# VHH binders against Protein HEAT-INDUCED TAS1 TARGET 1 (HTT1): the designs that were tried, part 21

Target 1, 277 residues: Protein HEAT-INDUCED TAS1 TARGET 1 (HTT1), of Arabidopsis thaliana (Mouse-ear cress) (q8lfw5)
Amino acid sequence: MESLLECFAITDGKCHPDCLKANNEQEDYDACQSAALVAVSLISSARVIFKIDSKYTEYSPQYLVDNVGKEEVEGEMDQPSCQYTVGNLLSYLVENVWTKKEVRQREMDQQRREFTVKDCFEFAFKKGLPRNGHWAHVGCIFPVPPFACQIPRVPMKGEVIEAANVSEALKLGMQQPAAARLHLFSPEFDLVGEGIYDGPSGNETRYVGLRDVLMVEAEKIKGETVFTVQICYKKKTSFVKVSTRSMILPLNGDDESQVTEPACLLVDFCIPRFSIN
Below, E stands for the ipSAE of ESMFold2; O stands for the ipSAE of ESMFold2 at other seeds; V2 stands for 0.75 times the mean of E and O plus 0.25 times the DockQ between their complexes.

## First folded at step 10 (VHH; framework vhh_7sr4_2)

Design n4 (from k1 with G60E; at its last fold request DockQ between E and O 0.69; V2 from the best seeds 0.71)
Fold by ESMFold2, look of step 12:
Structure n4 (fold): chain B 277 residues (1-277), chain A 122 residues (1-122)
Amino acid sequence: as target 1 above (277 residues)
Amino acid sequence: EVKLVESGGGLVQPGGSLRLSCAASGFTFSDYAMGWYRQTPGKQRDLVADITSGGYTYYEDSVKGRFTISRDNTKNTVYLQMNSLKPEDTAVYYCAKGRGYFSWRPSAFDSWGQGTQVTVSS
C-alpha cells in the first residue's frame, strides 16, 4: 500500500496537458479551491498553535475540493474497484490517461458542489483529512479513483466557532488566524496600495463579490479597529488593511438601496476549534 | 513617545528564579500585544514569550512550563516570571511592544526597551 500512495504522490505535481490547458482558460477565481486553501491553512496553523501537531503539517486542499458536498453512494465501499490494489490503480490510470473524451464527460457528470470554508471545517471534523503528500490524483479534472476511501486520513474532532461582530472576531484572531470573507469593490480594492481598504467610494464602484481571506492581524489606527487580511488576488498573495466600520454596501452598484442592511466589509468570521479529550 | 523600562534582571544560580518587569508609557497599553525577547552576544534577538492585548499567551518551547508572561493593564506593566533557570537562559532580555492587538505576521513587534541582563551561573 505504500507503493500505491507513492504513485499518487509522484503525480501530485504533474498535470495532464489537457488539465494545464483547462487551468490556463479558467477564470481568475474558483470559490471551491479558494475555500479549500484557506481551510487547510487554518487547520494546519491551529493544530500547531494548540500543540495537536508537533510540527506544521500540510493537509490536502485537493481532498476537500474533491469530496466536500459529495454524497456517499450506497454500496460504493463494497465494490471490488474500491479495493486499494495495484490492479485497481493500473485500471484507473489506463482509463483516465488515454480516454480524454470520457474524462470530460465524467467530470460533467460528477460535478463538485459549491462550498465555504465553514463547510470545509465541518467536513474535516466529520471525515478527517489526508496529509498533502498522501492525497494526490492524476490531473486536476480527472475523477477521484474508486479506491480513494482507503487513503489514510488524520482524524479531526472539533467544531466551527463563528463571530457575529468585530469584537468577537478580534477575540478569535487573538487565539489563531481566522477565516473571513471580504466584500470586494473595484476599482477601490485595486487602488488601496499601502492604505486602508474602505470599500465603495463613488459612482464608478463595481461590486466584484466575496473573497475568502485569512485575518492575521488587528490594530487600532486613529481610534478605529483595522484588520489585516491575507488575500490571493489576481494570482498574487498580499496583505491588505481593511476597515471594520458598518456601512450600506452597494452590492448591485447602488449604495442608496433600502433593501441592503448595514454590513462590514469583512463577514463570516470563523475558526476551527479542535476537541481535546 | 513609546518608552519601555525593564527591571528585575540579575545573577542567579541554576534552578533559581527571577521576575522581570517592564513599565510601559507613551501609548495606550491595553491596545497592544507585549512580548519578551532575549539575545546572547553574536546572535539575533529571539522571541521568548508574548501576550496579546486580550491576554492570550505564547511561549517558545525551551521555556514553556518554566516561564510565565503576564500583564497588568492598570499598571501598564508586563511581567516575565522565570523559574527553574538554566545556564542557557543567560541573555539580555528585552521588553517589546507589538504593532496592535495581535499579529500572526512576521515583524509583529516594533519597539524595544534597553534590556536587562539575566545571568545564570554557578
Scores: ipSAE 0.719, ipTM 0.862, lowest interface PAE 0.6, mean pLDDT 79
Fold by ESMFold2 at other seeds, look of step 13:
Structure n4 (fold): chain B 277 residues (1-277), chain A 122 residues (1-122)
Amino acid sequence: as target 1 above (277 residues)
Amino acid sequence: EVKLVESGGGLVQPGGSLRLSCAASGFTFSDYAMGWYRQTPGKQRDLVADITSGGYTYYEDSVKGRFTISRDNTKNTVYLQMNSLKPEDTAVYYCAKGRGYFSWRPSAFDSWGQGTQVTVSS
C-alpha cells in the first residue's frame, strides 16, 4: 500500500493536463490555496526551529485545501471504497481526474469553501497533516479520495497565537516566521520594487484585496518598524518591505461621507505554537 | 561606520571555558540582532549562535547546551560563553551584525569583525 501511494505521489509531482487546464481557467488568486501554502510553510519552519522535526519536512498543502472546513461522514470507513487498494485508487482517478465533464464543476464548488491560515493551523492541530509525498494526488483541487482517512498523517499538537498590533507581531516574528494578510492596492503594489510598500497614494488607486503573506524580517527605517513579507502575487514569489503605520485605507471606494478607522496594511498576524510536551 | 571588535579568544584544554566579547559601534545596537560565526581555514563561515534584538536566542546543534549567547545593550556588547570546549570548536570566531530586529531570510547577517582565534588543544 505504501508503494502504491509513493507511485501516485511521484506521478502527482506533475499536474495532469486537465488539472493544468482547469487551474489556468481560475482567477489569478485562490484564497484557499494561498492560506494552505502559507500554513504548511510555517508549520514546516516552526517544527524545525523548535526541533520537533530533525530536518525540514514538507507537509501537504493539498490536504488542507481538500479537508479544512469539511465535516467528516461517519461510517465511511466501513465501505470497501475507503481502504487503500489499487482498485480504489484507480476508481478515484477515473471518476475524478480523467472525467473532463466533472472536473470544472468540482473545482468551482471547492473554490467557494473559504478558510484562513488560522483555520489551517487549527485543523492541523486537530487532525495532523500528511507529508507532501504521502498525499500528493495530482497537485490539483480534486474531491477527497474515499480512502483519505487511512492515509498516514503526522499528529501535531499546539495552539494558534495571534498578535493584535505591531509590537506583538514583532515579538511573534522573533520566535518564528509569522502569517499575516496584506492589503493590496494597485498600481502601488506593482510599482514598489525595492522600496517600502506604503499602500494607497492617490485617488486613482484600486483596492485589490487581502493576500496571505509570511512575515520573515523586521527592521527600523527612519524611526518606523518595517516588516519584510514573502508574497506570491501574479504567480511571482517575492520579498516586499511593508510599512506598519496606521492609515485610512480606501476599501469602500469613494464614499467620502463615511468615517473609516485607521488600519495597518498588515493584519491578522498569527503563528502555530507547538506543544513542547 | 559599523565596527565590530572581538576579544577573549585563546588557547584552552578540552573541557575548558572561554568567554568571547564583541564591542559594537557605528549603529544603534539595540535595534539589531547579533550573532557569532566560526571558520576553519579553507572553509566557509558557519553560524554558531545568534540573538535577536528582543533577546531570543538560537544555536547550531553542535554547540547547544554548551554555548550561551547574550547581549548587554548598555555596553553595546554581545558575548559568547563557551563551556565544555572540544577540539572541534577550534576556529576563528567572528562577531556578526544582523540586518534588523530579526530575519529568517538567507544572509540574515551582513557585517563581521576581524575575528578572534579559539584553539582547543588535544
Scores: ipSAE 0.726, ipTM 0.863, lowest interface PAE 0.6, mean pLDDT 79
ESMFold2, look of step 10: ipSAE 0.718; ipTM 0.865
ESMFold2 (binder alone), look of step 10: mean pLDDT 82; pTM 0.825
ESMFold2 at other seeds, look of step 10: ipSAE 0.721; ipTM 0.865
ESMFold2 (binder alone), look of step 12: mean pLDDT 82; pTM 0.830
ESMFold2 at other seeds, look of step 12: ipSAE 0.714; ipTM 0.858
ESMFold2, look of step 13: ipSAE 0.696; ipTM 0.848
ESMFold2 (binder alone), look of step 13: mean pLDDT 82; pTM 0.831
ESMFold2, look of step 14: ipSAE 0.700; ipTM 0.846
ESMFold2 (binder alone), look of step 14: mean pLDDT 83; pTM 0.834
ESMFold2 at other seeds, look of step 14: ipSAE 0.710; ipTM 0.859
ESMFold2, fold request of step 15: ipSAE 0.709, 0.695, 0.715; ipTM 0.856, 0.843, 0.855
ESMFold2 (binder alone), fold request of step 15: mean pLDDT 83, 83, 83; pTM 0.840, 0.838, 0.839
ESMFold2 at other seeds, fold request of step 15: ipSAE 0.714, 0.704, 0.714; ipTM 0.856, 0.849, 0.858
ESMFold2, look of step 15: ipSAE 0.703; ipTM 0.854
ESMFold2 (binder alone), look of step 15: mean pLDDT 82; pTM 0.828
ESMFold2 at other seeds, look of step 15: ipSAE 0.673; ipTM 0.813

Design n5 (from k3 with S107E; at its last look DockQ between E and O 0.57; V2 from the best seeds 0.69)
Fold by ESMFold2, look of step 20:
Structure n5 (fold): chain B 277 residues (1-277), chain A 122 residues (1-122)
Amino acid sequence: as target 1 above (277 residues)
Amino acid sequence: EVKLVESGGGLVQPGGSLRLSCAASGFTFSDYAMGWYRQTPGKQRDLVADITSGGYTYYGDSVEGRFTISRDNTKNTVYLQMNSLKPEDTAVYYCAKGRGYFSWRPEAFDSWGQGTQVTVSS
């Protein structure tokens, strides 16, 4: 006999075809998906490094996408459709995963709120996370199933540790991989190749925005600290060396200037620090 | 030229102790993570322990609690204190130099010494 949670495993965790097609044709970055992916990668890594998990365990980024920043509806758990049963799971799958309803995609997009990797860590510490395979793949934007509160979650306790500068970030990175956000400029980032990404270089620079990254390495090059980050950009995941030099960043596309303070290309460093019983 | 010279290996009885040393030259030692790996014939090198430039350590499961990695940046030397030795610890032990202050990427270590034999037998 098949368990109720195995329904996601039987579907192989694949996203609804309409969601997958939309994501593959998307030109713009989805900050929520990126934050969730970085967060679960760091949670999985930290839990193995500190031997909380005995082996590398994948947690669901889609659960974060679906739930971070949303308040629970009072009384939701009492309804028959909210119980975690085979019938309710199959109804959800038929209605939302296996049925092509493209109009639903626009409704879900309008309700989505943006969140950061830090928000994902705080949510995980408050609510726990289900293992991957108990929830849909990243990139599916379905209504939260009525029975979502009853899906088993691994409890997690801890705090978010942040770094205010490069020196503090270096210390965090020595303990475990860290999250950060990278200011992206075009065409400079596209042209970095195997070199060091130094950010904007001229009048033809376009600010693309911030991207969530994994800081996984640090070294000294020509007397300066350089971080290596893993980033997904234009649907390709790669490692990029990034300068830590402080500079004035032209974040707006036009000459509507405000006085800005010098900043680094990498900002918002943080790690999840788990509590021990 | 990066040079790593291991010493301190030898024959020891089960339950005994050894201290391995690795003298490093040809690079700014304090800027790099260092590590110890071991290898038995016909098998791949296994991580024993590593230590970042800032002194944070990591140990393989089979040696945790028994082995201690440390470094002395004034002597450009990394050490491996090996206690409660078991016959399965018999291997060639290699000193390794990392690519920078730390790395969580595959192939985090890119330079190796010639190795020193450790044999644990009655």
Scores: ipSAE 0.746, ipTM 0.880, lowest interface PAE 0.5, mean pLDDT 79
Fold by ESMFold2 at other seeds, look of step 10:
Structure n5 (fold): chain B 277 residues (1-277), chain A 122 residues (1-122)
Amino acid sequence: as target 1 above (277 residues)
Amino acid sequence: EVKLVESGGGLVQPGGSLRLSCAASGFTFSDYAMGWYRQTPGKQRDLVADITSGGYTYYGDSVEGRFTISRDNTKNTVYLQMNSLKPEDTAVYYCAKGRGYFSWRPEAFDSWGQGTQVTVSS
């Protein structure tokens, strides 16, 4: 446990470098990279907590970005294009050195998939994950080389456990750090500082969207349960206290006919529970 | 004012057992994680065990299987049952209070008792 606490401190709250591709816009949010980074952080943490890994081991978020949502084709591993050969390396270089910018951009647009942290956990339990050093170099080049299918993966077995309410989320967080998604409102989130983020507070509120977070702490403040989450927002990683009150959130525009059920600012809590094999 | 008072330390032979207790006051005990740390001279305090407000427990590798942390919220007390004691378990043992129900952040524990000496020698 002390090793785990040191691992969180060592990260210094910075975003994992492999979650960003060279072609990513500086201010642009990429939901898939966000989900992948949160997922590998939680997988690494859980494996140390439950003594599956003897020390904090980094797994590849880029592998998740490149592969989640992709259907496995039977026999693909034995195809000539998947083998590590001089010819396959040369073909890869020809296609990726000499491709037109227009083709490259369309291929990237077609390959951008939407997936969640839960999807990443399910993928990892089905397919395993490579260690960061093994995939990060290969996976930082888009499109993914065909021979990448032969890179070793650590098998992982387990299930995703979700929470339906604050009480269940609290129990998940006591076992290990948990994933969640946070409803962000501007300017309220930018102004929270060291306080408790309470969400929208007036007519000039703009809904920013959902952001993947690590739920790492819970406490009682003035009779209310407050979760602390780690979030990377506008290239800055920080810890923010978040209210768990149920409230009507203005997720749509100023549509007075809209009926919205009460919701919390934090939703979609889940953890990766590893099997004892 | 948070107060943590450890008791139950002492001298014991290898293979023996001790039970440490920590009486807590000055806060709503059931809302907080609690823990035991130990320190030998010249070394950093090391986590021995902790227990969340909901009763989930965690142990350092060197004590797992031998030590048991527990809590009694009706008595505002956290315990450490130490069995099969070894000379390397010799240390000052500190009771610690967490910042809330649980924390995975650095410095998860923010209040400490004065410590109780445990010495394991023949």
Scores: ipSAE 0.747, ipTM 0.877, lowest interface PAE 0.5, mean pLDDT 79
ESMFold2, look of step 10: ipSAE 0.737; ipTM 0.873
ESMFold2 (binder alone), look of step 10: mean pLDDT 82; pTM 0.828
ESMFold2 (binder alone), look of step 20: mean pLDDT 82; pTM 0.827
ESMFold2 at other seeds, look of step 20: ipSAE 0.726; ipTM 0.871
ESMFold2, look of step 21: ipSAE 0.736; ipTM 0.868
ESMFold2 (binder alone), look of step 21: mean pLDDT 82; pTM 0.827
ESMFold2 at other seeds, look of step 21: ipSAE 0.742; ipTM 0.878
ESMFold2, look of step 22: ipSAE 0.699; ipTM 0.851
ESMFold2 (binder alone), look of step 22: mean pLDDT 82; pTM 0.824
ESMFold2 at other seeds, look of step 22: ipSAE 0.746; ipTM 0.881

Design n6 (from k1 with S30D D50R; at its last look DockQ between E and O 0.69; V2 from the best seeds 0.73)
Fold by ESMFold2, look of step 10:
Structure n6 (fold): chain B 277 residues (1-277), chain A 122 residues (1-122)
Amino acid sequence: as target 1 above (277 residues)
Amino acid sequence: EVKLVESGGGLVQPGGSLRLSCAASGFTFDDYAMGWYRQTPGKQRDLVARITSGGYTYYGDSVKGRFTISRDNTKNTVYLQMNSLKPEDTAVYYCAKGRGYFSWRPSAFDSWGQGTQVTVSS
């Protein structure tokens, strides 16, 4: 358990190493890399908490980025080029890493793919995940090599458990850290410091969007349940306390067209629940 | 002012049992996770067991199956039932209060009792 707590401390102020490298090649937020990083962190954490892994094991977020949402083509797995050999690895590297194809193809594929932390969990339960050192290549380079199906993976069994409200989310968080998505508003989020992020506060509020977060703590402050989340924002990882009150959120600026149903700043809570044995 | 008072420590033979109690005051007990840590001289405190405000438990590997943490919110008390004690369990045992309902962060516990000595020897 102390190793799990130390793991969250290690990522404080820094993104995961694999995602940091990928982000250094991009200037903008990448939702799929964010979802993959959160998913791997939660999978690693849950597997230690429920004693499925004997020690904290890092799984590959890059494998998720490369493979979630991809349909398998029947028959390709038997081709000689799909075998994990030195020759096939070198051919892949020559054709796709050591040539000038990486930037344009990555941009095209990323524009056509969107996935969530839930999608990452479902993929992991269906396909398993390689350990971080077993799926390493230069950055987040696309396309996926044809021999990807033969990279060693840890099989995983389980299901995704979701929470519909704060009370259910609290119960999930008591069992393990949970994924969520946070509605970000500027400048309020940038100015919160050690206080409680309470979302939009005035006429100069701008909606930034949703961000994947790790919900790691909950407490009662002045009668209100407050969640603490770990978030990577502007390439900096931090812990932020977040209000759980229901409110009308101006998700598209502040004009009258944004009056919608009440919502919380944190939404889409889920955990990976592994089958034991 | 947070106050945690441990009791129930003592000398016991290997294979024996002890029950530790921690009486809590100065805070709304029901809103906080509680835990037991232990410390051998020259080493940092090691997690023995914890229990969230909602009753979910977690145990260190060396005590799982032998120790049981529980809480009684009507008495503001957390317990540690220790069975099948081994000489390796000899330590000062500390009651700890968490920061809230639960925490997965480092230093999840922020208040401590004075400790109670448990000694397992023949």
Scores: ipSAE 0.739, ipTM 0.872, lowest interface PAE 0.5, mean pLDDT 79
Fold by ESMFold2 at other seeds, look of step 10:
Structure n6 (fold): chain B 277 residues (1-277), chain A 122 residues (1-122)
Amino acid sequence: as target 1 above (277 residues)
Amino acid sequence: EVKLVESGGGLVQPGGSLRLSCAASGFTFDDYAMGWYRQTPGKQRDLVARITSGGYTYYGDSVKGRFTISRDNTKNTVYLQMNSLKPEDTAVYYCAKGRGYFSWRPSAFDSWGQGTQVTVSS
């Protein structure tokens, strides 16, 4: 079985030309990939902090992208083509990496359902996660191999803990890094630099949307609690200080003429709390 | 204006105990995480223990179960109770102030005391 896992590593970087083209054309923001990356980072961090992993262990965000939100198919593992064998691996490589003319990107996109960081944690607690490198697709090509469900996974047990407000989020962050979502406004976010991001500030503000972030610090600045988050935005990873004050946010949506209740720029705080003794 | 003053170091036999104290001033103590680091000659400072503003603690592997970090916000003081001391614990111990309530970034501590020598020898 270790030899089959080594075969995945060997095929890494051997991509069909159409797969390379599709990767180069990928969108600036992919919500599912964003959630998966944040979730894996937090799982890896929490497992080291609570000494479940003896060292920082990378888990596969691609496994989450490929499997969260999909229905389980009973008996699928019993089919000959679904068995994790050298023969099935080679057949997959021949059919999908070395000889296929086209990448089926649209079919894979239509199979994928959007999910959140919380969904990723719940999935990981139910199904476990493979280590990074064990769930590297056999090349760049997508579709997922039929035998992928048999790749070994690290079991994980725990629960998702959420915070309803800044005070609760602060307490979660003291125990481990936390996930959150940040309301982004242009151009204010692009201009924040080393300052504190305060959200919308004028007549030319545009709402970009929510982005998954890692909350990694908190401090008091001029009487206010300020969180520092790690965010990947426009393919650039940075740390940004974010105001925690409540405000009315000009979000795009239905019935915008109605008054929106005050909200914070950071919402949906959660952590993966492992239950291993 | 941040000032951190360590005390309580000294010479002790293997198996003995010491209690380090760090008196803090020049900032609102309750709003900051605190920590203890140690350094032996020729090495960089290593984390011994840290405590968030809310009292959550974390220990280096070599001291877990033997050392206890605590804080007294009424005295603006952080402590390190060191039990079952070993010769390997010989080092200069530094008190450190965090950036805020907590940090998980590599630059979590930004202010340091002068250090206090701990020597564990027969």
Scores: ipSAE 0.739, ipTM 0.866, lowest interface PAE 0.5, mean pLDDT 79
ESMFold2 (binder alone), look of step 10: mean pLDDT 82; pTM 0.826

## First folded at step 12 (VHH; framework vhh_7sr4_2)

Design o1 (at its last look DockQ between E and O 0.70; V2 from the best seeds 0.53)
Fold by ESMFold2 at other seeds, look of step 12:
Structure o1 (fold): chain B 277 residues (1-277), chain A 124 residues (1-124)
Amino acid sequence: as target 1 above (277 residues)
Amino acid sequence: EVKLVESGGGLVQPGGSLRLSCAASGFTFSDYAMGWYRQTPGKQRDLVADITSGGYTYYEDSVKGRFTISRDNTKNTVYLQMNSLKPEDTAVYYCAKGRGYFSWRDYGSLFDSWGQGTQVTVSS
């Protein structure tokens, strides 16, 4: 397997230009890519914090995008094209890495499916994750090589821990960074700047939707607990302070139904808790 | 009024050890992350280590494995055990109070209150 890894390392930085161009022309927001990016960031952080990894190790979000939600096909490992051979590797490299190829947008669209950060954690605990360098270079080209199932993955064992409310989420965040989802309202979110995002204010508010975020800080401001989240929005990554007060959220922009009971702007808190075995 | 009082600095030979202490008052100590920073003349303060209110720690790469931050919430005190000291560790060390319960982001505006500092000098 070392020779396979060496072959992928040799192709590092040699992604086919048409594949790179097609990948760069994807939508500004993709819920699957967002969830995968949050998940790998939290996995890397937790593994360093709990000394499972000796240093910060980047895992592949592209592997999650490519594989979460897909069932393994029976007998796939037994097919000749899935076998680790010099011939199969060389054929793949000649056809897909070293030769210009037309990238089909339709096939890239077929890979889009909705999954959450929780789904990504569950997948990682079941299947493991490759390091970013081992998978990322293949992601510049399509299709995925048939022998991709032989690419080494770091096995991971643990469980997903969820918090039902802000108080429980605070306790999780004291251990490690946590995932959450943030209700976004326009224009309020775009106007928050360095202040505290308080959600909807007035008649001109529009519900944008939920966004995956990393909960990375908690502090007291004027006696209230405020979380700071890292969010990527409109292709810009920033840190935003978010109110934790309960409120009735007007979701009328995208949905005529409203939440009947008070809710927080941040919901669906979870962390990946690794096993200590 | 937030007060942070460092102690335990001094002169030590290379390879030696020191233990810094920081006594804190004027706030609910257990609600806040605490940290240690250091500064050499003409340079910005650099984070050395921090510890969340729940006891989880972070270390700058150059001190990892040599320094240990800890806290005692019953004594409102944070400590920095410094082992295997090197001449490049020479600096004024400052105790710092965080803005809240925890911070997992890595940038220097995470702390809002500082002590007066204690000098650590590593030289024969």
Scores: ipSAE 0.428, ipTM 0.652, lowest interface PAE 1.1, mean pLDDT 77
Fold by ESMFold2, look of step 12:
Structure o1 (fold): chain B 277 residues (1-277), chain A 124 residues (1-124)
Amino acid sequence: as target 1 above (277 residues)
Amino acid sequence: EVKLVESGGGLVQPGGSLRLSCAASGFTFSDYAMGWYRQTPGKQRDLVADITSGGYTYYEDSVKGRFTISRDNTKNTVYLQMNSLKPEDTAVYYCAKGRGYFSWRDYGSLFDSWGQGTQVTVSS
């Protein structure tokens, strides 16, 4: 299947113009895309750190976006239209890329369901991931082709390890980079620069929401643990130092997810722990 | 005051071994990553190896498999075991204190304190 994937990567190396146009018109933040990007970054990093991959190998975030949270359909794999063949690939491209842009956009919108980085890890451990490039060129295309389950994937075995608090998160971060989610407040986050982001200041602060981040550094500043996270926000990727102090967070409205007890700005820590045998 | 005192350098023949030690004081040793750098005259210090406060290690490519960094938090000491030494390993070796527990960003910019160095010379 390697030769067919090479043709896919070479000939389909540019996304269809309508995919690029639709993506550029989306809002800056897409929770599923964010979770998938953090997940593949952690998977690639962990696999090199623990010497499962001999070199840094990129895996497809678009495969995660397209497939996490979808139920399997039994028996469908045996149909001729579900086989990974040149004919089925061409039929898929004709029906979904070159002639169906209006339907394609609506299907993309309907299938952008929320999932977490943890969901991405669990999916990867169950299904494996294709390398980036093999799926990314197909992955500008939604809906997922029927033969997608036959595209070669690197199998992955492991489990998701979570941390309940900062002390546990610190121990995870000592082993490998970790995923987390950050409570974002405006304008405080936009103004942090090289300082320590410590959340809301009270002067017309606005809760933006949770954002997936990659926790990559921890240091002690004035006796307190401070994490550095990598975050993509307003189409810019940056590193930000974040306070680990517990505080009451002013969330919006009567949201059932509003935190009324002391909480940290960083929550939902997890890593992918790969096993060998 | 942070103090880092290196020892164990010297002259050794190619293929030989040395063990460097760095005694640390003036900070809570177990809260910080530690590292070893080396420098030849007129050049910047290059990272050789580091070790997180929890004991996870990183090595530059040229020393992987030959050098081993380790730490003993009860003795506030970090070690560099250097085996199969080559003339290109000749340098002043510096112990370095990290800014914190770990960094996965850029190991070259991680460190903020240095010892006085110990000379390692590999020559026949």
Scores: ipSAE 0.514, ipTM 0.689, lowest interface PAE 0.9, mean pLDDT 77
ESMFold2 (binder alone), look of step 12: mean pLDDT 80; pTM 0.813

